VH-VL binders against Serine/arginine-rich splicing factor 11 (SRSF11). Designs and how they scored, part 9

Target 1, 81 residues: Serine/arginine-rich splicing factor 11 (SRSF11), of Homo sapiens (Human) (q05519r33to113)
Amino acid sequence: EVIQVTNVSPSASSEQMRTLFGFLGKIDELRLFPPDDSPLPVSSRVCFVKFHDPDSAVVAQHLTNTVFVDRALIVVPYAEG

## First folded at step 5 (VH-VL)

Design k38 (from j5 with heavy chain Q100I L102G, light chain Y91W W96L; framework fv_canakinumab)
Fold by ESMFold2-Fast, scan of step 5:
Structure k38 (fold): chain C 81 residues (1-81), chain A 118 residues (1-118), chain B 107 residues (1-107)
Amino acid sequence: as target 1 above (81 residues)
Amino acid sequence: QVQLVESGGGVVQPGRSLRLSCAASGFTFSTYAMNWVRQAPGKGLEWVAIISYKGSNKYYADSVKGRFTISRDNSKNTLYLQMNGLRAEDTAVYYCAKDIYGSGFDYWGQGTLVTVSS
Amino acid sequence: EIVLTQSPDFQSVTPKEKVTITCRASQSIGSYLHWYQQKPDQSPKLLIKYASRSISGVPSRFSGSGSGTDFTLTINSLEAEDAAAYYCHQWYSYPLTFGPGTKVDIK
């Protein structure tokens, strides 16, 4: 039920990510790295989204190659070891 | 079990306003995006608007942008469509439709007829 | 906006015959296409999702295929209750759009 989103624009916010993925169902947790207020200069960010319903995570993978802000997102399932 | 019931349709003159409601039951309303879809008499389906599960994001068809507003009240399990500046071409049966996590509309209401005529 | 076109616009079919309905998208939409059935005086009903995935409770005579720009809905042996309008629908991008519909009548 957790997806990993990579190639996220450095100017995208956690609220924008919640808006985008919120269409796919209820979000239990969303974490964007580095956080919105981080002073670290980065070229891209990584977002993890935990959906209330596992089906939302499956559908979210279809957003791979969707241009969001200024670049295409890469959405994959997140598997813990 | 899952039920969507629209109300608020009627006959109205061009330029006037109407507010449609959709009462939802039988599922956890607050976890799903909701849509309005309309159908003019004898014509095909036209998507109107979507609202995210919390109500914080919305999209509209170009034909209704600036005139229609979609909203929801999760505490009442109710979806709304505020229709302003109504035109003859807005005459249609308006359906409330439940989103199955971006993969289509798995449940639809019975529809409510809106007739815009002089 | 992604425009969907359907063919044929109307088809009159003898019972037990095979019916095929085509949907074409103005640009590639992967497999983000769904099919709906609408019987007279009834609300639409989801038949097939993601071009080819079955829906619980829908008879197995309904199947879908295709990807990219060209999609097909097949009814392998038409029954009386299948007289209806059929619509394709894309969820690739906003605004969401439907095809104009194909009406299937029984002779």
Scores: ipSAE 0.007, ipTM 0.636, lowest interface PAE 11.2, mean pLDDT 85

Design k40 (from j5 with heavy chain D99S Q100I S103G; framework fv_canakinumab)
Fold by ESMFold2-Fast, scan of step 5:
Structure k40 (fold): chain C 81 residues (1-81), chain A 118 residues (1-118), chain B 107 residues (1-107)
Amino acid sequence: as target 1 above (81 residues)
Amino acid sequence: QVQLVESGGGVVQPGRSLRLSCAASGFTFSTYAMNWVRQAPGKGLEWVAIISYKGSNKYYADSVKGRFTISRDNSKNTLYLQMNGLRAEDTAVYYCAKSIYLGGFDYWGQGTLVTVSS
Amino acid sequence: EIVLTQSPDFQSVTPKEKVTITCRASQSIGSYLHWYQQKPDQSPKLLIKYASRSISGVPSRFSGSGSGTDFTLTINSLEAEDAAAYYCHQYYSYPWTFGPGTKVDIK
């Protein structure tokens, strides 16, 4: 149901991530770390996306190696507990 | 079950405008990206435009960029294509098509014919 | 844009024979490729998704294979109802593009 997206460009925004993953289905929750307005310099960011439809999460993994902004995304299932 | 019904096609002169509609039913329209795909008489398929599920992001084929605008009204389960500056080469059957997440089309409407002629 | 080419462009086939349709991409597209079937005077229908995954309700005689730049659609034993145009479609990058189509007819 939840995917973890790594290797996200430091210049990407939460709105851009919602737009990209919104093409795959309805998003229940999206969190980008560090947040858009963080003053700390980082070389990459991590995004978590919870889809309404579990099938969207499976299909989203197909985006692994897709260049977004300036680098290729890494999309994997996220499970906790 | 799933239905996509296009309307608004017709005969129109070059340089004029036309607006196509697609009424969707049988699925949760607001959770899927939607597309327009066209097919000129006797020719193959050509993807025209896509719109994200909330309507915030759009992409177009180079042949229609700057002339066509895709939009949607999720409260009415309706997709639109505003076509401006129509040319003879825009003559085609226009299909409304539902996205299969990452890309591609799992359901298609019956199509509506647009003929651009003088 | 990514250009897709298909071969053959047209084929007339005897019933029960095997049909092979090839699609080549101008650059590597991974498995970001679908196949569609369009019968005369009908809307297209999704036939094979993600290069090789089957679609519920589509007969098992249809199969897809390939990745990167070379893709194949196979009809293992042609039936009369399979007379149609077949299109490959890439969604690796915008603009999305289709192959020119392969028309399959029966003798």
Scores: ipSAE 0.008, ipTM 0.658, lowest interface PAE 10.0, mean pLDDT 86

Design k43 (from j5 with light chain Y32W; framework fv_canakinumab)
Fold by ESMFold2-Fast, scan of step 5:
Structure k43 (fold): chain C 81 residues (1-81), chain A 118 residues (1-118), chain B 107 residues (1-107)
Amino acid sequence: as target 1 above (81 residues)
Amino acid sequence: QVQLVESGGGVVQPGRSLRLSCAASGFTFSTYAMNWVRQAPGKGLEWVAIISYKGSNKYYADSVKGRFTISRDNSKNTLYLQMNGLRAEDTAVYYCAKDQYLSGFDYWGQGTLVTVSS
Amino acid sequence: EIVLTQSPDFQSVTPKEKVTITCRASQSIGSWLHWYQQKPDQSPKLLIKYASRSISGVPSRFSGSGSGTDFTLTINSLEAEDAAAYYCHQYYSYPWTFGPGTKVDIK
């Protein structure tokens, strides 16, 4: 029920990630790394989304190769615990 | 071939109700958010409402909150807009539009005209 | 709500000339801005996404730029088929809003 989203734009915020994935279902937990207020310059960010409904995680994988802000997202099931 | 076909528009008196339908084909309807957008004659576009892929999340423009209800039936590949308490300012062509995962409305229907007149 | 304003509201342009349309947001919206084209008696068509990203099938003469509050749609060499209304649209926060539109006519 947890997806890992990689290749997230450094300009994307946690609120924007919540808006995008919230359309796919109720979010129980969302973590964006590094956090929005991090002073560390990065070329890419990673987001983890835990959905209330496992079906939402399946639909979310369709977002792989979808351009969000300035680059294509990579969405996979989070299998490693 | 992706198609969205609106129906249900017509002439209606103020204070009455109307239900619009949008029949979708050519894509997996159940995996995309859907929108209603309207356009008054000779005016610009106004976003009306969105519904998430399973119908669990809905958002409305302030002008229609409490009067309009967006819904969908994924088994019939159909989007609905129930319009109650219609006002003259609701007169518009109503479009249904497919959301491509927040990267824009990539497909639109032809629109259906709603005229609220006494 | 976030208000979008567009300028100019109307342009009459000679074929092959450059057209610039501006969209301004009442608050910063990052790059959450899409552009649409609507020809007379037709449905809108998505032209540019995320302020500057191209859409497959849209001619390369269309380009977008900007971030934050100020955005621009450019048609670098106007063709007759480009006579239309152009709308900006913010996806930053609900309620979603469109700009009032810019009408481009050919002359």
Scores: ipSAE 0.022, ipTM 0.742, lowest interface PAE 7.2, mean pLDDT 88

Design k44 (from j5 with light chain Y32F R53Q; framework fv_canakinumab)
Fold by ESMFold2-Fast, scan of step 5:
Structure k44 (fold): chain C 81 residues (1-81), chain A 118 residues (1-118), chain B 107 residues (1-107)
Amino acid sequence: as target 1 above (81 residues)
Amino acid sequence: QVQLVESGGGVVQPGRSLRLSCAASGFTFSTYAMNWVRQAPGKGLEWVAIISYKGSNKYYADSVKGRFTISRDNSKNTLYLQMNGLRAEDTAVYYCAKDQYLSGFDYWGQGTLVTVSS
Amino acid sequence: EIVLTQSPDFQSVTPKEKVTITCRASQSIGSFLHWYQQKPDQSPKLLIKYASQSISGVPSRFSGSGSGTDFTLTINSLEAEDAAAYYCHQYYSYPWTFGPGTKVDIK
């Protein structure tokens, strides 16, 4: 299952997101938007994490309201469209 | 009230093995990453190892890679550190510490002393 | 690995005076730095997270600032119970590393 992480700090990197969510289980895919090398200035970023184990996605929702860097994360299930 | 209680420390000769335990209570142990941090007598803090909430991911300090193994038993709310090939420089108080989702180590045990001497 | 340097190593301070402790990283770590307090014969205690974010239950006289490579912990008005060692800790990348510590004593 895939989670959507919003309100991600513009200074957080894909590696930092992988480290944070990697503590919860094996990550099959992680995508951070805009990408680390994007020249666009943004006030926040969005991350999508696909865990190998669906249980990891459920546990990851406990990170909602956890301050990461300078703001609280919002973690919700993401329906792939 | 959150409690972390370490045990298993003692005096041991170089080259021997020792297993440390950390008993956790007062929080949902299975949903947090756990760490071992050590402190040599009169010295500063040195991070040793981390284990993910299910135990699938582990990372170690270079000084202990290949000799120490971190593990956990979520059914017993217990964290372990298996220490093999002990050296004099491993002499330290060993703390277990709860990770608050990378927001810092918010709770620490009281520590257990490991003395490696010949 | 990322090396953290702290200054001063030791500071003896009169009560009510301001204390400033600095932590410098060998490379940019954004705001991925936490501060800990350790009193004699006690376990460390989390004091400041993400360089500048307060921790519930920690007195407001403690504050942190900085980003990138240069970080500061400030005790606005030192109290007797603040005599302790203070450590910075980076979690930007493995392996995690701590600074060597700064000991603060009361005159």
Scores: ipSAE 0.008, ipTM 0.688, lowest interface PAE 8.4, mean pLDDT 86

Design k52 (from j5 with light chain Y94W W96Y; framework fv_canakinumab)
Fold by ESMFold2-Fast, scan of step 5:
Structure k52 (fold): chain C 81 residues (1-81), chain A 118 residues (1-118), chain B 107 residues (1-107)
Amino acid sequence: as target 1 above (81 residues)
Amino acid sequence: QVQLVESGGGVVQPGRSLRLSCAASGFTFSTYAMNWVRQAPGKGLEWVAIISYKGSNKYYADSVKGRFTISRDNSKNTLYLQMNGLRAEDTAVYYCAKDQYLSGFDYWGQGTLVTVSS
Amino acid sequence: EIVLTQSPDFQSVTPKEKVTITCRASQSIGSYLHWYQQKPDQSPKLLIKYASRSISGVPSRFSGSGSGTDFTLTINSLEAEDAAAYYCHQYYSWPYTFGPGTKVDIK
């Protein structure tokens, strides 16, 4: 199952996102937008995480309102499945 | 009330094995990563290992990699550290610590002393 | 591995004085640094998270600042109960590492 994580700090890296969500379960795919090497200054980033185990996606939604780096994450199921 | 209670420490000879336990209560153990941190007498803190909420992912400090194994039993709310090939430099108080979704170790146990001596 | 260094190693401070403790990382770690307090014969306690974020129940006299490689923990007005060792801890990458600690005593 796929979750969408919004309100991600511009200081967070793909490695940190992989670390955070990897401790909730096996990750099949993780994509952070814009990418870590993007030259564009941004105020916020969006991360998509596809977990191998559906239970991991359910637990991950409990991270909504959890401060990661400097702001609260918003974690919801990704609408496209 | 959140509590973490370590046990299993003692005096062992070099090369032997010891298993530490950490009994957790007062929170939903199965939803949090758990850590082991140690402290040699009179010295600072040294991180030892982390385990994910389901037990599927683990990471270790280089000093213990290949000798120590972290594990958990969520049905018993218990964290374990299996210590093999013990060395004098493993002598320390061992703490289990709760990870608040990687936002810091928000709760710690009282620690259990492991002494490795000949 | 990322090495953390702290200064000073030890300081003895008069009550009500300001205390500053520095932590330096061998490479940039963003804001992935936490501070812990350990009083004599007690377990460590999380004091500041992500360099500067407060922890519920921790007195407001404690504050943190910094990013990248240089971090500071400040105790604005030292109280007797603040006699303790203070440790920085990086969460940027595995293996996780702690600083060597700074011991604060009351004169």
Scores: ipSAE 0.009, ipTM 0.677, lowest interface PAE 7.9, mean pLDDT 86

Design k54 (from j5 with light chain H89Q Y92H W96L; framework fv_canakinumab)
Fold by ESMFold2-Fast, scan of step 5:
Structure k54 (fold): chain C 81 residues (1-81), chain A 118 residues (1-118), chain B 107 residues (1-107)
Amino acid sequence: as target 1 above (81 residues)
Amino acid sequence: QVQLVESGGGVVQPGRSLRLSCAASGFTFSTYAMNWVRQAPGKGLEWVAIISYKGSNKYYADSVKGRFTISRDNSKNTLYLQMNGLRAEDTAVYYCAKDQYLSGFDYWGQGTLVTVSS
Amino acid sequence: EIVLTQSPDFQSVTPKEKVTITCRASQSIGSYLHWYQQKPDQSPKLLIKYASRSISGVPSRFSGSGSGTDFTLTINSLEAEDAAAYYCQQYHSYPLTFGPGTKVDIK
């Protein structure tokens, strides 16, 4: 019930990601890399969202190609391997 | 075509209650957050409330907290606003608006007029 | 709450002239600022999103710019159908807020 969101704007915050994906369901965990307070300069960030309800993860995949801040998000199911 | 149609507006006395409905069609209602926005006669826009796609999260303007309740029925593609303890300053046209994933409100209904008058 | 102010309150403009509307936020909102157009007796219409991103179906004469606290909506060559009220809106924090609006009229 974990999605991986790539192509996240360096201007987007963990709070904004939580607000966006929180509209789709209860969030158990959200991790944005690098974190908001990181001194590392990056052109893009990656976010992982664990939903309480697996249906929320399915709906979130419809956000792929949705412009958030300044670029289109890429949302895929996350599976370690 | 995407359509949002509000209903339930009317004239009510101060302190009374009113329930507004917004019937949605032409998009997958159950996957989008929905908003209520109001506009007093001759005045600007004032955001009222938002509800997440399944109703798990709700936020309200300070002016309506504790008096108004936003809700939705995804099986009927309908958004609601329960308005209690109505005041003269709640007089406004109430719009239903579709949220496009924090990118703004891309579709709006025609509005329904609520007049609170003694 | 985040307060938005707009200038001017009212502007009467000759056809084909450039119109500039400014929106200022009481605190930094990044690029989480959207613009709406509302014609008399009509519902608002989303015009520009994320300060500067275009909306499909909106004429190219409309453009937006800015970030942080200062934002601008520009109509490069005003047409008669552009007579309307224009509102900025912040989507950075709850409660969401709109600016007070700018009314644009044709001379």
Scores: ipSAE 0.008, ipTM 0.697, lowest interface PAE 8.6, mean pLDDT 87

Design k56 (from j5, 43 letters changed; framework fv_roledumab)
Fold by ESMFold2-Fast, scan of step 5:
Structure k56 (fold): chain C 81 residues (1-81), chain A 118 residues (1-118), chain B 107 residues (1-107)
Amino acid sequence: as target 1 above (81 residues)
Amino acid sequence: QVQLVESGGGVVQPGRSLRLSCTASGFTFSTYAMHWVRQAPAKGLEWVAIISYKGSNKYYADSVKGRFTFSRDNSQDTLYLQLNSLRPEDTAVYYCAKDQYLSGFDYWGQGTMVTVSS
Amino acid sequence: AIRMTQSPSSFSASTGDRVTITCRASQGISSYVAWYQQKSGKAPKFLIYYASRLQSGVPSRFSGSGSGTDFTLTINSLQSEDFATYYCQQYYSYPWTFGQGTRVEIT
């Protein structure tokens, strides 16, 4: 039910990520690293999205290689172990 | 191969209701968000609503919120738009459109005309 | 809602011309702009997304540019099939909104 989204633009916001992934299913938790207001200089960010419905995580893989903000997203299932 | 076919348009008086349908074929309907977009005669495009792939999430333009209801039946590959409390300014060709990763509409139906007049 | 304003509303052109259409957003929308072509009596055709990314199957004479609030669609060497109305659309936030359209007419 959790996906890991890598290659996220430094200028993307948590709200934009919620909007993008929210239409694929109900989001229980979304975390963007580093956070939106972090002073750390980064060239790329990572987002974790926990969907309420596990099927939403499968559908979200369709967004792999989709250009969002300024670069293509990489969406993979994230196993919490 | 991909087709979207709308139906249900017609001429109605203000305050009445219509139900529009859109039947999809040629793609895995159940995995895509879908939209309705309208266009008044000789005017531009106006986005109406989006529905998520399972139908759990919806968003409506303010001009139609509370009056229009968007739904889908994935077992029949069909979209529905219930138009209630119709106003003359709702007169338009209504298109159903396939979402492309929340970045635009890669396929559109032919449109169905809704005319609201006395 | 974010207002999208296109300019000009219409203009006349000839085949071979370089055509530029402008679209301005009422607030910053990064690069979340799509462009569509609509021919008389037809549904629109998706041309460009993310301000400058060409949709598969769209001729290379079409290009888009811009970010923030100002965006342009350019058609290099206009062809006879390019006479149409063009729309910009923001997908930065809901509700999604279109520009009013720009009609490209034969001179």
Scores: ipSAE 0.008, ipTM 0.680, lowest interface PAE 8.9, mean pLDDT 86

Design k57 (from j5, 46 letters changed; framework fv_roledumab)
Fold by ESMFold2-Fast, scan of step 5:
Structure k57 (fold): chain C 81 residues (1-81), chain A 118 residues (1-118), chain B 107 residues (1-107)
Amino acid sequence: as target 1 above (81 residues)
Amino acid sequence: QVQLVESGGGVVQPGRSLRLSCTASGFTFSTYAMHWVRQAPAKGLEWVAVISYRGSNKYYADSVKGRFTFSRDNSQDTLYLQLNSLRPEDTAVYYCAKDQYLSGFDYWGQGTMVTVSS
Amino acid sequence: AIRMTQSPSSFSASTGDRVTITCRASQDISSYVAWYQQKSGKAPKFLIYYASTLQSGVPSRFSGSGSGTDFTLTINSLQSEDFATYYCQQYYSYPWTFGQGTRVEIT
C-alpha cells in the first residue's frame, strides 16, 4: 500500500504531491524527503505515499515516466527494509 | 547524451594551487546538485564536496575543508573546484559527478589527474 | 563522520557463482546506502540506492538488502563483466562516505 516516488523535482511541494496522488485514492500518509524547508542541498527528492486502498498503490505505478513539474517520476512499490 | 568533462589537472609542488573545471552537457545542469569525488592511486573512492543546484549550499569533506572551494556557473554549465595549499595526499584522479535523488551519482566524468610532488 | 566498512576486502570467484559483499555503518543510517561498481581504469557505475532499489539499466542479478547498520550487495549468478571493485556509500548525512571497496577477482 506504500509507494516510493523518486526523481521528484526540487521545486515540487508536499501539497502538489498530495494533489497528484490524491486523485488516485485516499492518502493515509505522505512524506517528502528532504522536507520542503530542509537546509540540505536539493537536486531531487523522494516521496513516500501510503494509500488507504492497496489498489491505489497499484494504479499509481502507471505514473512512472510521467513528467511532473520538470522531470519524469519513478514510481515503485515500497517494501519495509 | 549526458557528458561531463573535467580539466585543469596537472603536476604541482606542495603548497601550490590548481583550479579544476567540469563542463556538463546533455541535461539541465542548473536543476541538479553536483559533486566532486577523488581516488588516489590504487586506493578507494573519497567523496570531496557537494554544491546545491543554485550554488547556495556547499558541504566539504574534513580532509579538504578550508583549502578547497566549490563553485558553479549555471549560465555556462560549468563546475569549478579551487584546490589551495595542496599536499602530497591530495594526489588523486578527481571526478565530477552528477547527483541523482540526493542518493548517489548517475553520471561521472572520466576524471582529471592531480599529482602533488616535490 | 560515519565510517563504512566492507568485507571482504577481496575474493576470487568464478562465473555462475553467487557472491555477497557486506557493508557496515558505524551508526544507524536507516536505508541511505548506495552501491557502485568500478572497473579498472574507468569511472564508477551506479548500481543501487536506498539500500535495495536497483538503478535503471542494471541487471536483475544484482540486489541489495539491509537497513540500520548492516547492508549486503548480492550478485546472484556472476558474469564475466562483473569482475570489478564494488563500493558502498552512505548518504544519510554529510560528509558522504564510501567503504574501502571489495575487489571481485577471477579464479
Scores: ipSAE 0.005, ipTM 0.595, lowest interface PAE 14.1, mean pLDDT 84

Design k58 (from j5, 41 letters changed; framework fv_ramucirumab)
Fold by ESMFold2-Fast, scan of step 5:
Structure k58 (fold): chain C 81 residues (1-81), chain A 118 residues (1-118), chain B 107 residues (1-107)
Amino acid sequence: as target 1 above (81 residues)
Amino acid sequence: EVQLVQSGGGLVKPGGSLRLSCAASGFTFSTYAMNWVRQAPGKGLEWVSIISYKGSNIYYADSVKGRFTISRDNAKNSLYLQMNSLRAEDTAVYYCAKDQYLSGFDYWGQGTMVTVSS
Amino acid sequence: DIQMTQSPSSVSASIGDRVTITCRASQGISSYLAWYQQKPGKAPKLLIYYASSLQSGVPSRFSGSGSGTYFTLTISSLQAEDFAVYFCQQYYSYPWTFGGGTKVDIK
């Protein structure tokens, strides 16, 4: 029920990610790394989204290659490791 | 800068009630789950409750279920813990803590002392 | 409930020593484990998350390892400011549970 979103623009905000993935279903938790308040300069960010409904996580994988802000997202099921 | 500033607390008799507050700033409060964690004098940490970002999902430790109510007001960037039917064993410093799924509790409030005695 | 067992309960060490604290979960928790430092009269501070990830601003002498049921926190070269109590916490399954703590005293 958790997806990992990589290749997220450094200009994207947690609120924008929540809006995008919120259309697919109820979000229990959303984590964007590094956080919006981080001063760390990065070329890309990673977002984790925990959906209330496991079906929403499956549907969200169809957003892979969707351009968001300035680049295409990569959406996969979150694997521990 | 992320800040969690706590208020409330004090001395109450068994059976009494208190309401704790936690005021958040420096981050988008409405997008993170929030927790309450307590620590009895000289003891370790005990998780009390969690509330999801919109308040739709709430969980409690068995020790407080039915007596404590966690709530939030996203418009005011505030987290609350309503404590009813207080017992001597509820005596502790209560902390609010910001939840970040993979990172545990990345920021904590300064703590609020709650003393339950006759 | 997942029980978190920490050892040792206390340790005394000299500045420059390597200190290792262990934490064992009663069931598999993958890597959903954090380590906190708490100094007297202060709130806990996050040191390590996801078993081995160093929190921003935490000195590199702190490191975490392990997965599943067995985890360690290592301080490679103890400093005077490291006098504190250290706690592990699992955030794999509700209720969230903490280890009993390890007090690190400087000799």
Scores: ipSAE 0.005, ipTM 0.617, lowest interface PAE 13.4, mean pLDDT 85

Design k59 (from j5, 43 letters changed; framework fv_ramucirumab)
Fold by ESMFold2-Fast, scan of step 5:
Structure k59 (fold): chain C 81 residues (1-81), chain A 118 residues (1-118), chain B 107 residues (1-107)
Amino acid sequence: as target 1 above (81 residues)
Amino acid sequence: EVQLVQSGGGLVKPGGSLRLSCAASGFTFSTYAMNWVRQAPGKGLEWVSVISYRGSNTYYADSVKGRFTISRDNAKNSLYLQMNSLRAEDTAVYYCAKDQYLSGFDYWGQGTMVTVSS
Amino acid sequence: DIQMTQSPSSVSASIGDRVTITCRASQSISNYLNWYQQKPGKAPKLLIYYASSLQSGVPSRFSGSGSGTYFTLTISSLQAEDFAVYFCQQYYSYPWTFGGGTKVDIK
């Protein structure tokens, strides 16, 4: 149910990520790291999206290589080991 | 070939209702968000509504909120707009449009004229 | 709501001319701006997405530039088939909003 989105632009916001992935289904939880307005200088960010429907997570993987802001997203199932 | 074929427009009196249809082919309809956009005669484009790929999320322009309902039937590759309590200001050509996620509306239907007049 | 102001409202130009259309947002929209072409009696066609990315199949004479609040669509050498109305659109936040359109007339 959880996808990991990497190569997220440093200028992308949590609201923009929620809008993008919200088109694919109901979002139970979305976390963007580092969070908006973080003082840490980063070249990219990582977003985790927990969908209510597991089918939404499968479809979201089709967004891999989609340009969002200034770079292509990498969308994979969340793997914790 | 991607095609969006529209139907259901017409002439209706103020306070009346119409249902627009948009039949999709040539792409996997169930994986894309769909939009309705309208254009009053001689005027610009106005976004009306969007529906997510499964139909679980919808958003509306304030001008139509509470009166219009967007829906879809993925088994039939069809998009709908139910328009209630129609006003003269709703007179427009209505387009359905495929949402290429963040790449804008890459394909549009041919448009359906809706005229609200007494 | 984000307001999109487009200029000029109309322009007349000759074949081979360079045509520039401007779009201004009432607040910063980063690069979340699309350009569409609409010919008389037809549905709009996507030309440019994400401010400067050319849509597949669109001639290279079309280009987009800008970020934040100021954006430009350029047609480097106008052709007869470019007679149309052009619209910008922000997709930074709901509701999606369009510019008022620019009519390009070819003599």
Scores: ipSAE 0.008, ipTM 0.643, lowest interface PAE 11.7, mean pLDDT 85

